VHH binders against Outer membrane protein assembly factor BamC (bamC). Designs and how they scored, part 17

Target 1, 338 residues: Outer membrane protein assembly factor BamC (bamC), of Kangiella koreensis (c7rcp6)
Amino acid sequence: CSWFSAKDGTEDIDDRYMKSQQDLELQVPPNVKQIEVQDRYRVPEGVIITNRNAKGKALSLDPPQLLLVGGDGVREDSEQSHPTVWVRHQDTPFMNYVSRFMMQKNIPVISSTEKQISSDWISDEDEDIFSQYIGSYNLDGQRHKVTLEIIGQNANEVAVQARNTQSQRLVDDKWVTMNTSKTVASQFLNAFLGFYDTERTKEARERILEEGTINVSLGTNSQGQIALIAERDLIAIWEHLPSVLEDLNLSVSDRDQSAGIYYFNVKEPETGFWAWLWGNDETNAKVDMEPGDYQIHLAATTYGVSMTFKDEEGNLLDSNLVTKIYPEFAASFKSRGK
Key: E = the ipSAE of ESMFold2; O = the ipSAE of OpenDDE; V2 = 0.75 times the mean of E and O plus 0.25 times the DockQ between their complexes.

## First folded at step 4 (VHH)

Design ya10 (framework vhh_surovatamig_d1)
Fold by ESMFold2-Fast, scan of step 4:
Structure ya10 (fold): chain B 338 residues (1-338), chain A 123 residues (1-123)
Amino acid sequence: as target 1 above (338 residues)
Amino acid sequence: EVQLVESGGGLVQPGGSLRLSCAASGFTFSSYAMSWVRQAPGKGLEWVATISQSGSEKDYVDSVKGRFTISRDNAKKSLYLQMNSLRAEDTAVYYCARDSYTGWYSPTEFDYRGQGTLVTVSS
């Protein structure tokens, strides 16, 4: 629940941000053709090919540069000719994060608009920016110009595309033009995505510290299935949930950020003579669940996050069981925030 | 503790100008979009203007477009509203408000506001 709680003000702000996100589209002049650029490949360090004539078994000489997908709310758009991802984003202008990235990393900027930022030459000599973002994957003495651009959006997502627009290499103290690379563009996009994820996580942590408590109620997820509804954003609940599970004496066994799943274990209660004699309920699970492995599936909703409980195989837990364990989860969410 | 403290309100004649200020403390000011909202006597809260984290993007309610200018100084942790060509209809208590979360999947809501500063436009 917002401290302000003004429906009218919140609705106006939401409408404005949503319209801004939904209306933001590419404004590339229709009569300007894009120039095709040649993709270039490299043999990674440590790859040794000893038998090039071996049949049925061979090493890949040029693995594709993978985008940082599998992070929270990021998916690749493979239909585009340049590296592009859709990032879950609903609120403030997305370009603010792009601008902050460029400024924080001291990346020189030639031009900036509401939908596009173009760098000047990125060189690894002074700032070691090239090494930081592109890594040792490129030869020393290279420099690149890159562009990050919003090429599309919807109510829940923004499509950001990276382009390597110009590249040069240093030959006998002179910069010589070389082919641009989708690998360079992908590496730069990955650097931005890492920044974005870190910034989002930092903001979520700051909000948890400032707001203190998280309100959780019984409700339904987007599919109409019983769920716990937390009134905070997905990153905040993702970051807070391990503390909640620990407070309830539940062991986190795994997590899948891209799918929004936490895996946890309910241990057998301590029983026997010594438990009876000394009493040690301190380590037993605080929720009335059968011992075993379970899942919590997180998904963003209009007013918060749904937490859907499933068993080890991914089957929904009975609604009576979810209702029974709800009070302990709700209390833990409130207590773990001041 | 998050605090927002408004100042600059007062009595002004129609057509006059006022500059409102908001001093922020207790949080990373540069990480949040900020807004001005107002409440006229006997009416509900009305959103007036919003400014992005860096200050590059600004938006206004139609009735104040061209008359009001929102700005911020992240180094000083301050938010401003320059109000020109004031009308009797602008009479209200003005609140500095922090967007509840500027992260990518939260609905935008205000989570903190100040105590307000009264602006009275009358002859």
Scores: ipSAE 0.000, ipTM 0.101, lowest interface PAE 20.8, mean pLDDT 71

Design ya2 (framework vhh_7yz9_2)
Fold by ESMFold2-Fast, scan of step 4:
Structure ya2 (fold): chain B 338 residues (1-338), chain A 120 residues (1-120)
Amino acid sequence: as target 1 above (338 residues)
Amino acid sequence: QWQLVESGGGLVQAGGSLRLSCTASGFTFSSYAMGWYRQTAGNEREWVAFITSGGSTTYADSVKGRFTISRDNAKNTVYLQMNSLKPEDTAVYYCARDSGWYSPTEFDYWGQGTPVTVSS
């Protein structure tokens, strides 16, 4: 609860920010928001996959009019006049990733604000910046200025737009103005999206590999359905889940590793003298669930593993129920990763 | 219920040094990337430095070579060592946590800020 921070930090923090922080909390209830995320993007076209050591197809100047869409929660905003995508992004200031991209790729920056960053001239002199080989434009003999800007935001997404603001070509050792291009803007946006995906994957991987504990939070799976998100690799979660279920007095009835499913049973609670004598550890589930058979479906994600709960027939469990049982699952997993 | 508490701000002369601290509570600190931001007079809030859970760092051009971000997971604390301070570094400095999109119920959490004033 940030109300303490809001109350004490009012004099030191912009009032607009405090209102935004409040709005974010109100927009993220225990019931997760459904989103339409179509596909999981695997890799950009024409990259190292084709020939790993010599980066592929002259790293391919395939036209990049098409944005990197359909993967990792990225969707195109076709209503905008400039290349624009909505990116699944919650919480961290999105411009951090834009700024890091510019710095790591040695892209010169003229100005930077919380919602916009503008480059100075980008040319083929900076060979370590994003691939000049992707798409129709080669920076050889050309230089461009580009801007990335946040033009919209909702609870789960940030809209980022790229503009090519100035362009020049080299003629007789002199820079001459040329028309700007949506293709250049799209190439730049695609390069950023690739960086963003890599950074988020790297950070998620560092959490999974470095911490040594298993953190579980409420979230959504790739279909936007409520799920528990475990911050470990799929193999670790698969191996630890039986012990977690046992700790919660849930009986594992079957498992299908190829499908990523655990089947478990919630037994009828025992009452009377024998339940008292032998203890609840033997009989009663530690989570508030109706007796019956259930399923947990596991799927690897960029940020860990999603665990989706279903009943015996394969129907999703109610989000309120998943939210209710989450704390016990999270506590049990946290003790397993050390 | 997460908290980030910044400290270490104050008044310093140009060319001086200052070390900011941010102590976290209410979450598994070691699993999250942490960052420092600042808001200067008349400007929007700007990113300063970031450190991943594994210790990789990145810095804004304006502070590169002068500021160092570090973390101590045993103390749930992230630090910003500021050297060769300039008057233009005068700002309120904020600590923030990267949620990593692990859960829709997790927020990007800002602390209350710690003011830094650099004279001359």
Scores: ipSAE 0.000, ipTM 0.153, lowest interface PAE 18.0, mean pLDDT 70

Design ya3 (framework vhh_7yz9_2)
Fold by ESMFold2-Fast, scan of step 4:
Structure ya3 (fold): chain B 338 residues (1-338), chain A 122 residues (1-122)
Amino acid sequence: as target 1 above (338 residues)
Amino acid sequence: QWQLVESGGGLVQAGGSLRLSCTASGFTFSSYAMGWYRQTAGNEREWVAFITSGGSTTYADSVKGRFTISRDNAKNTVYLQMNSLKPEDTAVYYCARDLYTGWYTPDEFDYWGQGTPVTVSS
């Protein structure tokens, strides 16, 4: 397919390119896996129960255990004793989102590490973080401490676990210790997941609209194969790719505009006395790839351009390798937008 | 390859001040959020402060009101001004770029830099 040669017979290609640009304006980029906060907790209809010893009518329900929010890009880990989800996450330190959540909700933090953040006392009335449904409006005079922890990860996902570490209730103007609750932990985790989804969606939308930025994420091409997805039009990616490869110390050996392919070479690392004396990083490839010849295949997608990596023979590169080189390609592309 | 070089650590008495610097190269510094982390022997690395590309700042509860993070995009440098230092602030301080690096392995230390040690005596 010829991406840049225009004739009367290529109007469909131009139309596809224009449609791809319009889709980018209206759609969430593939680098952001939309996680949806779904209301999986249902209030029983038509049943009204008098709350406590309160006089008059008050809605009070005997709610079932709060269920964790699930959606595309979020899955529950039922093997854990505490509420745990696997969240698709690829491009930034996950704990930065947890820290932002705590800050924006005015939740006091007593400790934070690269894998764990612990709150100080949060009252039920503070930010209403634990009271999202009619069935929980009768909760008062309670305070809780909670922890979010990363308990695992892989190339595409982070496992986040919530724990309710301490709880107290107010009795005769004194705080008295009470048992911790899986429900409190689940409510806190759901609140964070809602924040995370909103924040990532907002960031993805802002990246698409930001003039001068080319954002690249991990995703799949139209054939379901692993690829880097660039959030710009095909012409822009084609024009910027040589500079990106040069920044990474990769030599463009050829290009096939008709097929949408760039050919590049990974040089052998410098050796010998002079490489030792002057350093061997100045001209060495900035990506961890075996020396040799490679291909990048470009194709327009609904959210931008897929870049599929292949070896000299045209065989797909391993998904672990593509994941490994992704950060350097993403950084170089981000600096090339205008 | 992108690189972060930390400096400014040392020995200081409780109540004193230190200013840490982290100079970046190999990437468009102004486009990234930057953070400071610290680690005591035998403990996990803990977050201290971060600053967004737009200049918004966030601090760990243990340091808020005492530490200030700032950046100078013209110099590709992020700073951590540490005031009213306590013995509990004794740690090796690390600079990090806001990039998914797989934080569960020691490789982050080699990738991010060697850190700068801070010792606060009574």
Scores: ipSAE 0.000, ipTM 0.225, lowest interface PAE 16.1, mean pLDDT 70

Design ya4 (from y9 with W105F S107V; framework vhh_7yz9_2; at its last look DockQ between E and O 0.02; V2 from the best seeds 0.00; counts 0 for: pae E 21.4 > 2, unsure alone 62.1 < 65, placed apart)
Fold by ESMFold2-Fast, scan of step 4:
Structure ya4 (fold): chain B 338 residues (1-338), chain A 124 residues (1-124)
Amino acid sequence: as target 1 above (338 residues)
Amino acid sequence: QWQLVESGGGLVQAGGSLRLSCTASGFTFSSYAMGWYRQTAGNEREWVAFITSGGSTTYADSVKGRFTISRDNAKNTVYLQMNSLKPEDTAVYYCARDLRYSTGFYVPTEFDYWGQGTPVTVSS
């Protein structure tokens, strides 16, 4: 959206530009008769720049590299000294996308932790990284090391920052250190953001095509309370939930379809002779919950179905507990797909 | 249900070597990339090495030239050969499976199954 846009303050610039493009006329210079096709050859570097250097005594600056934040889900963090964006993200581990970006784009990696990935030298010889994914910035005769790091997070957003940590240029067949650039960092961050958006779109499309696959993420229900969000319709989740509970060794004690509630029981762990005879690992609950009676409240949302967990009295379960049991529920739902 | 079981850790003096093993069960091992990670108390878990389903290997700079990752699909096992060990290599080492149909992850998800870990202590 516009309030996230890097072009805030441009005032109808796009409108004037688009109008100029729409009014484009085919212009044929006088006395020229043999222009049949457009020459896609790029004007050699140095012609315009050399003329400017010869005529002017002032430096010509390239426009600053702007972060690509045009969508409603990415906003720039101008308080940081390095290029940083907050990305709306709350369903899967964010660093998976950073890791996948590095892997799929064949970006060499020298170190990785749960919150930071550092590249090895990225050189101009890698056209896949530079020409296709880092805009029009030309790294000919240069190489850079970059780092992507999570520097903050909240319930709905992750802050990712890019730093250009080392740079060199090739001089007489030797690499010589040069100053790092926020432009390099910004272009690398933009390449990642483009990848992230494409991957999220692809994953959404693939989930639809999978039909029977049930993906579950952590989120909130319509009242802002912590819940598991299942990406299927209400009828499908209602029909699959008993099998999910059974897989987790949780006993369904009752159900109220009109209210959208499943009641279930977590049994006390088997002890003594009978646990020895039957094997308590095969009958005990597979989720770390206190023995007792619980409720799951289902409600349809615009993005799927919310599953809100409550105790016997109808009080919300602690968010730490819901987060703790989430992985086992998610795994069981995914296996219940067709 | 699937699981990963690490073994081979222990106490060793600086300059020594250890071979860690991770045996997988409950999934088609040959179809997944496998990785080794390590964690010291109070610090983030860090990537050490991974090997793709096709056998290509990648290493963190801190261990490159000293550690070797390999796999034996017939035994459903991934190995980490650690040579020229340093006190800084002291950590709990974990084996992890990459996500299905992935070409490897430098930072695995919380949803990937981690093994129980195997401690390695390197004395000076």
Scores: ipSAE 0.344, ipTM 0.764, lowest interface PAE 3.2, mean pLDDT 74
Fold by OpenDDE, look of step 5:
Structure ya4 (fold): chain B 338 residues (1-338), chain A 124 residues (1-124)
Amino acid sequence: as target 1 above (338 residues)
Amino acid sequence: QWQLVESGGGLVQAGGSLRLSCTASGFTFSSYAMGWYRQTAGNEREWVAFITSGGSTTYADSVKGRFTISRDNAKNTVYLQMNSLKPEDTAVYYCARDLRYSTGFYVPTEFDYWGQGTPVTVSS
């Protein structure tokens, strides 16, 4: 999963999700399994970047204080004086992730406790590190110390606060104290959150990918539309689908993780005299579909994931066609299991 | 392929105890948080307790001090020890797999899969 912001920075992923749940239920043939699309989870493409101080302030030349929030179990605590987010977390000590972040990114640490980790100087001299964690708003010749601290906890979340505790600038080859910045803190927090999301996602993927065979059945989605039903988590299906498509000699052209949509292309069969002689059947789609662009819409259900197939225009594919391609997809999914 | 099978429900007098079990199959049990819900007719399903893959537990206020959730990864089973039962604890209890902390996805609900449930009736 990529840490990506909404296009306009204001789109509420939650709202989009809620709106997408307005499904019309149609009558389902008795021979087709109906599955319920539930409000369980969707794959977000990114996080909403919010301006923390967006309260009607006039246009400022100062860099905005942005936090990555929403969509992935992260919410801003706007009541705090320092950049603070509530993050869903329970499985492992949260600060382990902070430690991992620091270590992996070679950020020097001066103190580490169960609730707080403080960096040593992070300098732009370390271009790779500084640019990633402090952001592009930094002037050359600065160094900063940052602290990440758990300042609250509830049953589901931990409140993580970032503070820029010290800042210096290089003047005439001497480090001189400068004012600390909430922006620096926010940027650092964002960097961590990106890391955190990536790590957690990776862990989740690894966990799910260790599972056995993915069974796929023919059924209907909540709208009564023909769909394939995969008995795995959305994460598992999302992660496996590219391999499945590849296995079927279908080309993934794009994906919308926030919407749970895969776009794929069915290649035109190699036709012609030479194709006949040298054309490797191995390059043709292994499914009986017309050449063109298609979509797979994924939706989480109680029993797995519905995969609804659509054409380039977003129209539902014919039920017969979906039925026709079902065996190939099912076989491919089955083969992708460990 | 996913399966959660609850057991242990039944009739018990107020002040009594029950131990519910939920056996999981079809996924790597040890890697997932598990939880218990309960539901009465006409009402929404209520969260009762969950236990992380690491063994950390959390309880609803209504059951704190009375209920204990635990797990045995070797048996792919999560348990709910219910002590000091009250009539208001009467419900169908459901075991669920927890996705709250499986990041990378927006998870509007806490759990993604439930069993069929086991009924618990506490008489006055």
Scores: ipSAE 0.011, ipTM 0.302, lowest interface PAE 9.5, mean pLDDT 74
Fold by ESMFold2, look of step 5:
Structure ya4 (fold): chain B 338 residues (1-338), chain A 124 residues (1-124)
Amino acid sequence: as target 1 above (338 residues)
Amino acid sequence: QWQLVESGGGLVQAGGSLRLSCTASGFTFSSYAMGWYRQTAGNEREWVAFITSGGSTTYADSVKGRFTISRDNAKNTVYLQMNSLKPEDTAVYYCARDLRYSTGFYVPTEFDYWGQGTPVTVSS
């Protein structure tokens, strides 16, 4: 038996993704499924935005089991005295990513050079930066200064080292010097590597958009709700939706560009002897939806545009229904994105 | 480089059991959700079971109560225990590192997130 079974790999991947996505979401208990879908937009479990809300008696106080490991193109340099990785990188100056990481995560910077960037004090009062990656044990009542430095480079790789340069513990309302930690440095490096991987993935996706390809997949919007995902900017999808709806014999009834909403109607099917006689079957909706009024909510995502389907009242459509209509929408979009 | 390797497939009589394993290398296994999928000849690939990095599990309706997914992070391995097998369970079973929710938009055209597969045949 073959693990490929289709002539057109792109369409088969879309169909596989559709079924996998739908079954996966529906099989998890409602309270667990909803939280995990929303919380698992990130790779490490510690990157779940609501990690502190999920009770886990078995949660370890130790760092992640595998420190410094990341995605594609990252290898550890075990011969260095501080946590160091070699990262596959070409073209763009690597420090641009380090600077962007510090800025977007609001990490206070005390010094920056072409090869090094050093933070000011980082503590558990900084809600956004280390809470996902550094266990509370390493931040509770502590503050640290960390440095990221390029210590080596060849044509294909950059060696990035993290150092914990100063550490203090809060004792009786005073900050007292404590030993620096390779664990803190490793967790800081891992936070950067997660950011770097995300940014490189976004840049690869942007190159696909520049090629003018358009593929629609079944996924989730930023709120964890089932949605169709398109690899195009919001303006492109907004401009193409009327043609897609028309292709499916659906009528656009209104639109609100400032809200990113399309309103459309599914008409009563022509049925019975007279419909058979007059040949009106070809004008019936090409999707299996109940007649009525519906909405499509467009929102930009990190990697494209989400299209969330809702009923007339603005309630989310059943995920089974979205999965059933997805193939026809995907096929119509595929013909429009060229 | 990273890799997923499925094993444990074979021929079994209806009502029998098999345990599939999928060993990962080259990435932080404990950080990823993992899934099992299957494909019957001439059909699309079907989701079977899913396990989060935190150990939460979910199953397709067709296998609930018969299949159990589990993971051993020390061995970088995810398992699928398949009990009460039926002829319709005959398929090639694939392990996948499931990032579709975390990256959302990209579905690679090659099987970067899939192993080679392990065939399972259930005879009646």
Scores: ipSAE 0.000, ipTM 0.098, lowest interface PAE 21.4, mean pLDDT 68
ESMFold2 (binder alone), look of step 5: mean pLDDT 76; pTM 0.772

Design ya5 (from y9 with R100S S102G Y106L T109Y; framework vhh_7yz9_2)
Fold by ESMFold2-Fast, scan of step 4:
Structure ya5 (fold): chain B 338 residues (1-338), chain A 124 residues (1-124)
Amino acid sequence: as target 1 above (338 residues)
Amino acid sequence: QWQLVESGGGLVQAGGSLRLSCTASGFTFSSYAMGWYRQTAGNEREWVAFITSGGSTTYADSVKGRFTISRDNAKNTVYLQMNSLKPEDTAVYYCARDLSYGTGWLSPYEFDYWGQGTPVTVSS
């Protein structure tokens, strides 16, 4: 469909376009770094993200073909006649993700087995703004049936194949059979792969956050400098730190996972008669620090993870200050492990 | 330990009805989505119906309009009401717990999450 490049006719299509733009608008607080990593969709469990935004460009390569190929844990099977990928998977039944994809995207299903799910007609007859991918290839009065099937499996990978099994176009108010397309199958497979990566990343994060109590003590980093020592692995501390900072009324302003750095801001406390009257002391930072920008540098150690505090310019914070703020950080980490 | 026990199967004439039950124990039933699957000899196990922890239902096209899935959280039981039965519905019926914590359809890959099944035979 060329409705984006088409000029001239505006009609009801123009109204649909405006609604789509509103639905795609992100509600993100100003000056707050996204807690979720931008390439989160491609990072498998237990892997530290080393280069944000670099992988995003891969999604623009070969629009009608698979776009998540060559990412973390996904590879194309070019030997197959239909679009097929091998996905790294070994901890839960893979078909659960296919089933969740169909359900969450409101894709009608006519049959499902241990290894195959077949859709009913996916069409543009009903406007579904929340199922963006459905509209993208049905905009010219077409409808399709698609199947996702597990065609192979080993200890570390599952091969999933997409087929466009039936297609019809609307002619003179009647549905007429038309040839199936590998493009439709590829688009559907890509939509599933995007969903799968998002769900796996979310589940890995939620699992880390749901694990037991995090103990934090006062100690030193590998360079002998004062630091908070958290008795968990680096990935767990990285994932929990945004919630800890939020609990302490500290705003995360940026992060650099490859360097192991979180950037945060201590806001000016609210003052004056009206602030006192309205009881807004509860929005002030819970740690006794001067307003400004700070850094937390994370590094793995023999006994856990060191968290080293620095000012905006990268200068080490005074040991007396770190000792003073330690109790509140330790309490927040401990409560987050409930 | 936890367990699923299916019951209610039997022999029935085409056009007849049966109500299958699956009683769960050993886990917080209300927190999980539940589903029904069926299998005939020599064929893959196929999905029949699904009900989320919130009560939303989904059906395979082959049974839509004829079968109704429901749950009773107080009794830790999921039901499958089968109406207008056809010879093609002859199979062993299994219930299963959703391994994705109530967010999706059930996958039958894990043997320990299945009961023994309850056989349904529809005579023509």
Scores: ipSAE 0.000, ipTM 0.287, lowest interface PAE 15.2, mean pLDDT 71

Design ya6 (framework vhh_7yz9_2)
Fold by ESMFold2-Fast, scan of step 4:
Order: sequence, then structure tokens, then C-alpha cells
Structure ya6 (fold): chain B 338 residues (1-338), chain A 121 residues (1-121)
Amino acid sequence: as target 1 above (338 residues)
Amino acid sequence: QWQLVESGGGLVQAGGSLRLSCTASGFTFSSYAMGWYRQTAGNEREWVAFITSGGSTTYADSVKGRFTISRDNAKNTVYLQMNSLKPEDTAVYYCAKDTRGWYSPLEFDYWGQGTPVTVSS
């Protein structure tokens, strides 16, 4: 709120330099004729000067950070000289998403391989790809060529790098070559990452709808312990389980997605005069379990997902109990496949 | 069941020409965009050219002005006329069906065995 004391580091540095220069002028003996230069650091209107003087250091301007860096499944590789991120990849080839991005955004392509795609000229006026303004700078009247390249891969991630390969600006109705920008490359990479996230989310939702009913059977987990076996992938079972538990009048108390555990509570049955008046069938658990806290541990298997039931201490539930509650769980899962 | 059969490859000297053909069966050829891709040394595949059902063409920069893609719907065949061949054009050439992911060599279904082209210096 106090505008009177507003100062930044750059202004402070410039102010100190000016004062130091004035002090240095006073070191010249009075018997030597000297001309004092005034307004040496005057900045012309509309121009930013990054040098303090002829012997000074240039002030570095950094590109803006990527908007999607630090999101789930995306991390920046700051060791690279060009904008680079590591993206958690899906089972499909990563370049398919790059190709779809270029097609959907109507970006002209001049070359495409299994690991690299290069654009033709893209106007910087496209707000879906490039911001019109970067900080205080106007990007109007520019065009750029960019590439996206897979520069590395491990078991869980793909490294994708963006490069601004050519840039031009319009001067007197002619395109003139200009220096390429890491900021342009970063914005292009951000646009792709936004597309990638949206496409993956859409595909995940469509997969859930397409796979139909969820079949559940009695079986064993990888340790030979009794479990319910759901004939779907782990993500689908994780996403449907809260609704299944609610359908059975079981309260979800917590979840740990990294460990694959759901925590739930079986409430005590409502009994007595008021239960007779109001009805208790809608609030009582639909499975025959003792009141208390329980756990369901999920694990992927070759044929689906195992759901292992445990008590609040992490001890396995009796096989007779698991067999007893199976029909209600199976019925609820079967109705949740769409 | 549909299939694509590539032919026309061979050994040619730099500066020479070859015409590749890809004959389709088992689907309504005239309704689909068709494309050519090639696989070079190191098993890296790359896009070469596309032709839409309406006859519009698009080329990779490396072949633009030298290669011409065309189609004959009556013969269910797509062609790639390759002129001014360079050693860098040495590859196995594949034709592909469908329009999804125009540029990615990994998104198209390859039914044929491809046709090898070797360009000597």
C-alpha cells in the first residue's frame, strides 16, 4: 500500500552505480580541467537499456517459467540448454500426441520422424500457441519455426525438448531474420503440454465408458490370500470403489492412492422405536460385517485387480467373512461399469 | 480384412528416378487419405507425403519438389514418383491408410512389407 518506499533491486543497483561514478569524479585534482557528463544513463522513450555503461555487465533477462511445470507427471529438466520437460508417458507412442497437437492446432509441418517434428512458419498472434505479450514486450508482426523432439526416455518418462529454430519480424512489408527465443520455445512447449494433459484426461474418461460392466469373482492375491478379483484395470477400480462403498452404505474415511489402500467404516445398525418409524434400511450397511474400521488393499494382477480386505490393524479378514460379503460387492461393481 | 501391397523399389544411381505403387484391397479406397513413410538406417521412420481423398497433397520438406504423390481410385492404387534421388533417400518405403495423426509414422497401420529403395552415389 505504501508507494513512497517502493524500490526494486535493479533500480537500487543503477542508483548505486550513478552515485559511485559521481564520487569517482571528485578524485580528479582541481588543477586538471574536466568536463562532467550529465544524463549519461538517460533511457530513450520505449527502449530498455540492459548495460550500465561501456565496461559494465549486461543485465540478463530470463524467459518465463513453463505453466505446466510441477504438475502431476511433468517435471522440468533444467540441465538442458533448451526448454525440456520429462513427461510421464502412456502405453501409446508419445509422438502420436505431438502429431495430433500439430493437426488440431492447424500448425503446418515440414518434417516428422519417430522422435522429432518440425513446423513451418507460425504466427505469434495465435493466442493458443503464443501469448501476444511476454512481460512488457509486444510480439506482433513476428513468425517462428519450432521443433519438438524426444531427447531421452526411461521406463516411466519421456523427455521432450522445444527449440525455436527460425524467427523473422516484419519490417517495411518484408520478413527480416531475427534472433530465436527460448521464450517462444517455452510457450510452444506449454501449449503442447496443455493439449497433452487434456487429451490424456479425455482418453481416460472414454476408456471408463467403453469397458462396460465390472465383473468381480472370488480368488487370491499374489500372496495366496483370499481376495475379490475385479476384471478391470487398477485405475478403473480405484475410481469406481468409492461409489461401490457408498452403494453398500459404507463410509470412506481415507484413501492412499500411492499404496493402493481405501479406508472405510461400517456404522452400527440403527435400532429401536425411531428406526421402526423412520426406517433403517437406507442407513444400515448392506454387508454383514461387524461395526468398525476396515481397509481394502488394491493390487494389479495379470488378470485384473485384487482387493484384499483387512481390519483396522492391518490383519487379514477371515475367508468366511470375505466369501459372505462377496455377492453384495460383486452386484455393486457390476452395476457401475457404465 | 484389408491389405496394402507396396512395389516398385530397387537399386538406382544418384540423380535417377523410381515410381513406387501401393495397391489397396478390402476397403473403399476412394474414401481414405493415403500416405507414404520411409524407414532409414537405425530403424527411425519418417513421414514422406500425404494425399487426401479429394486429391490434396502435402510433402515433407526433404522431398518437396522432387517427389510427387498421386492416386488412381479406379485402380485402388497410390503412387510415389521419386525424381532426383539422393543417397539420403535410401530406405524401405511403406504406404499407409487413414487420416489420423497425419505426420506420426507410428499412428498409421502398416499392412504391407514395404518396398526397399537403395540410392548409390
Scores: ipSAE 0.293, ipTM 0.740, lowest interface PAE 3.8, mean pLDDT 75

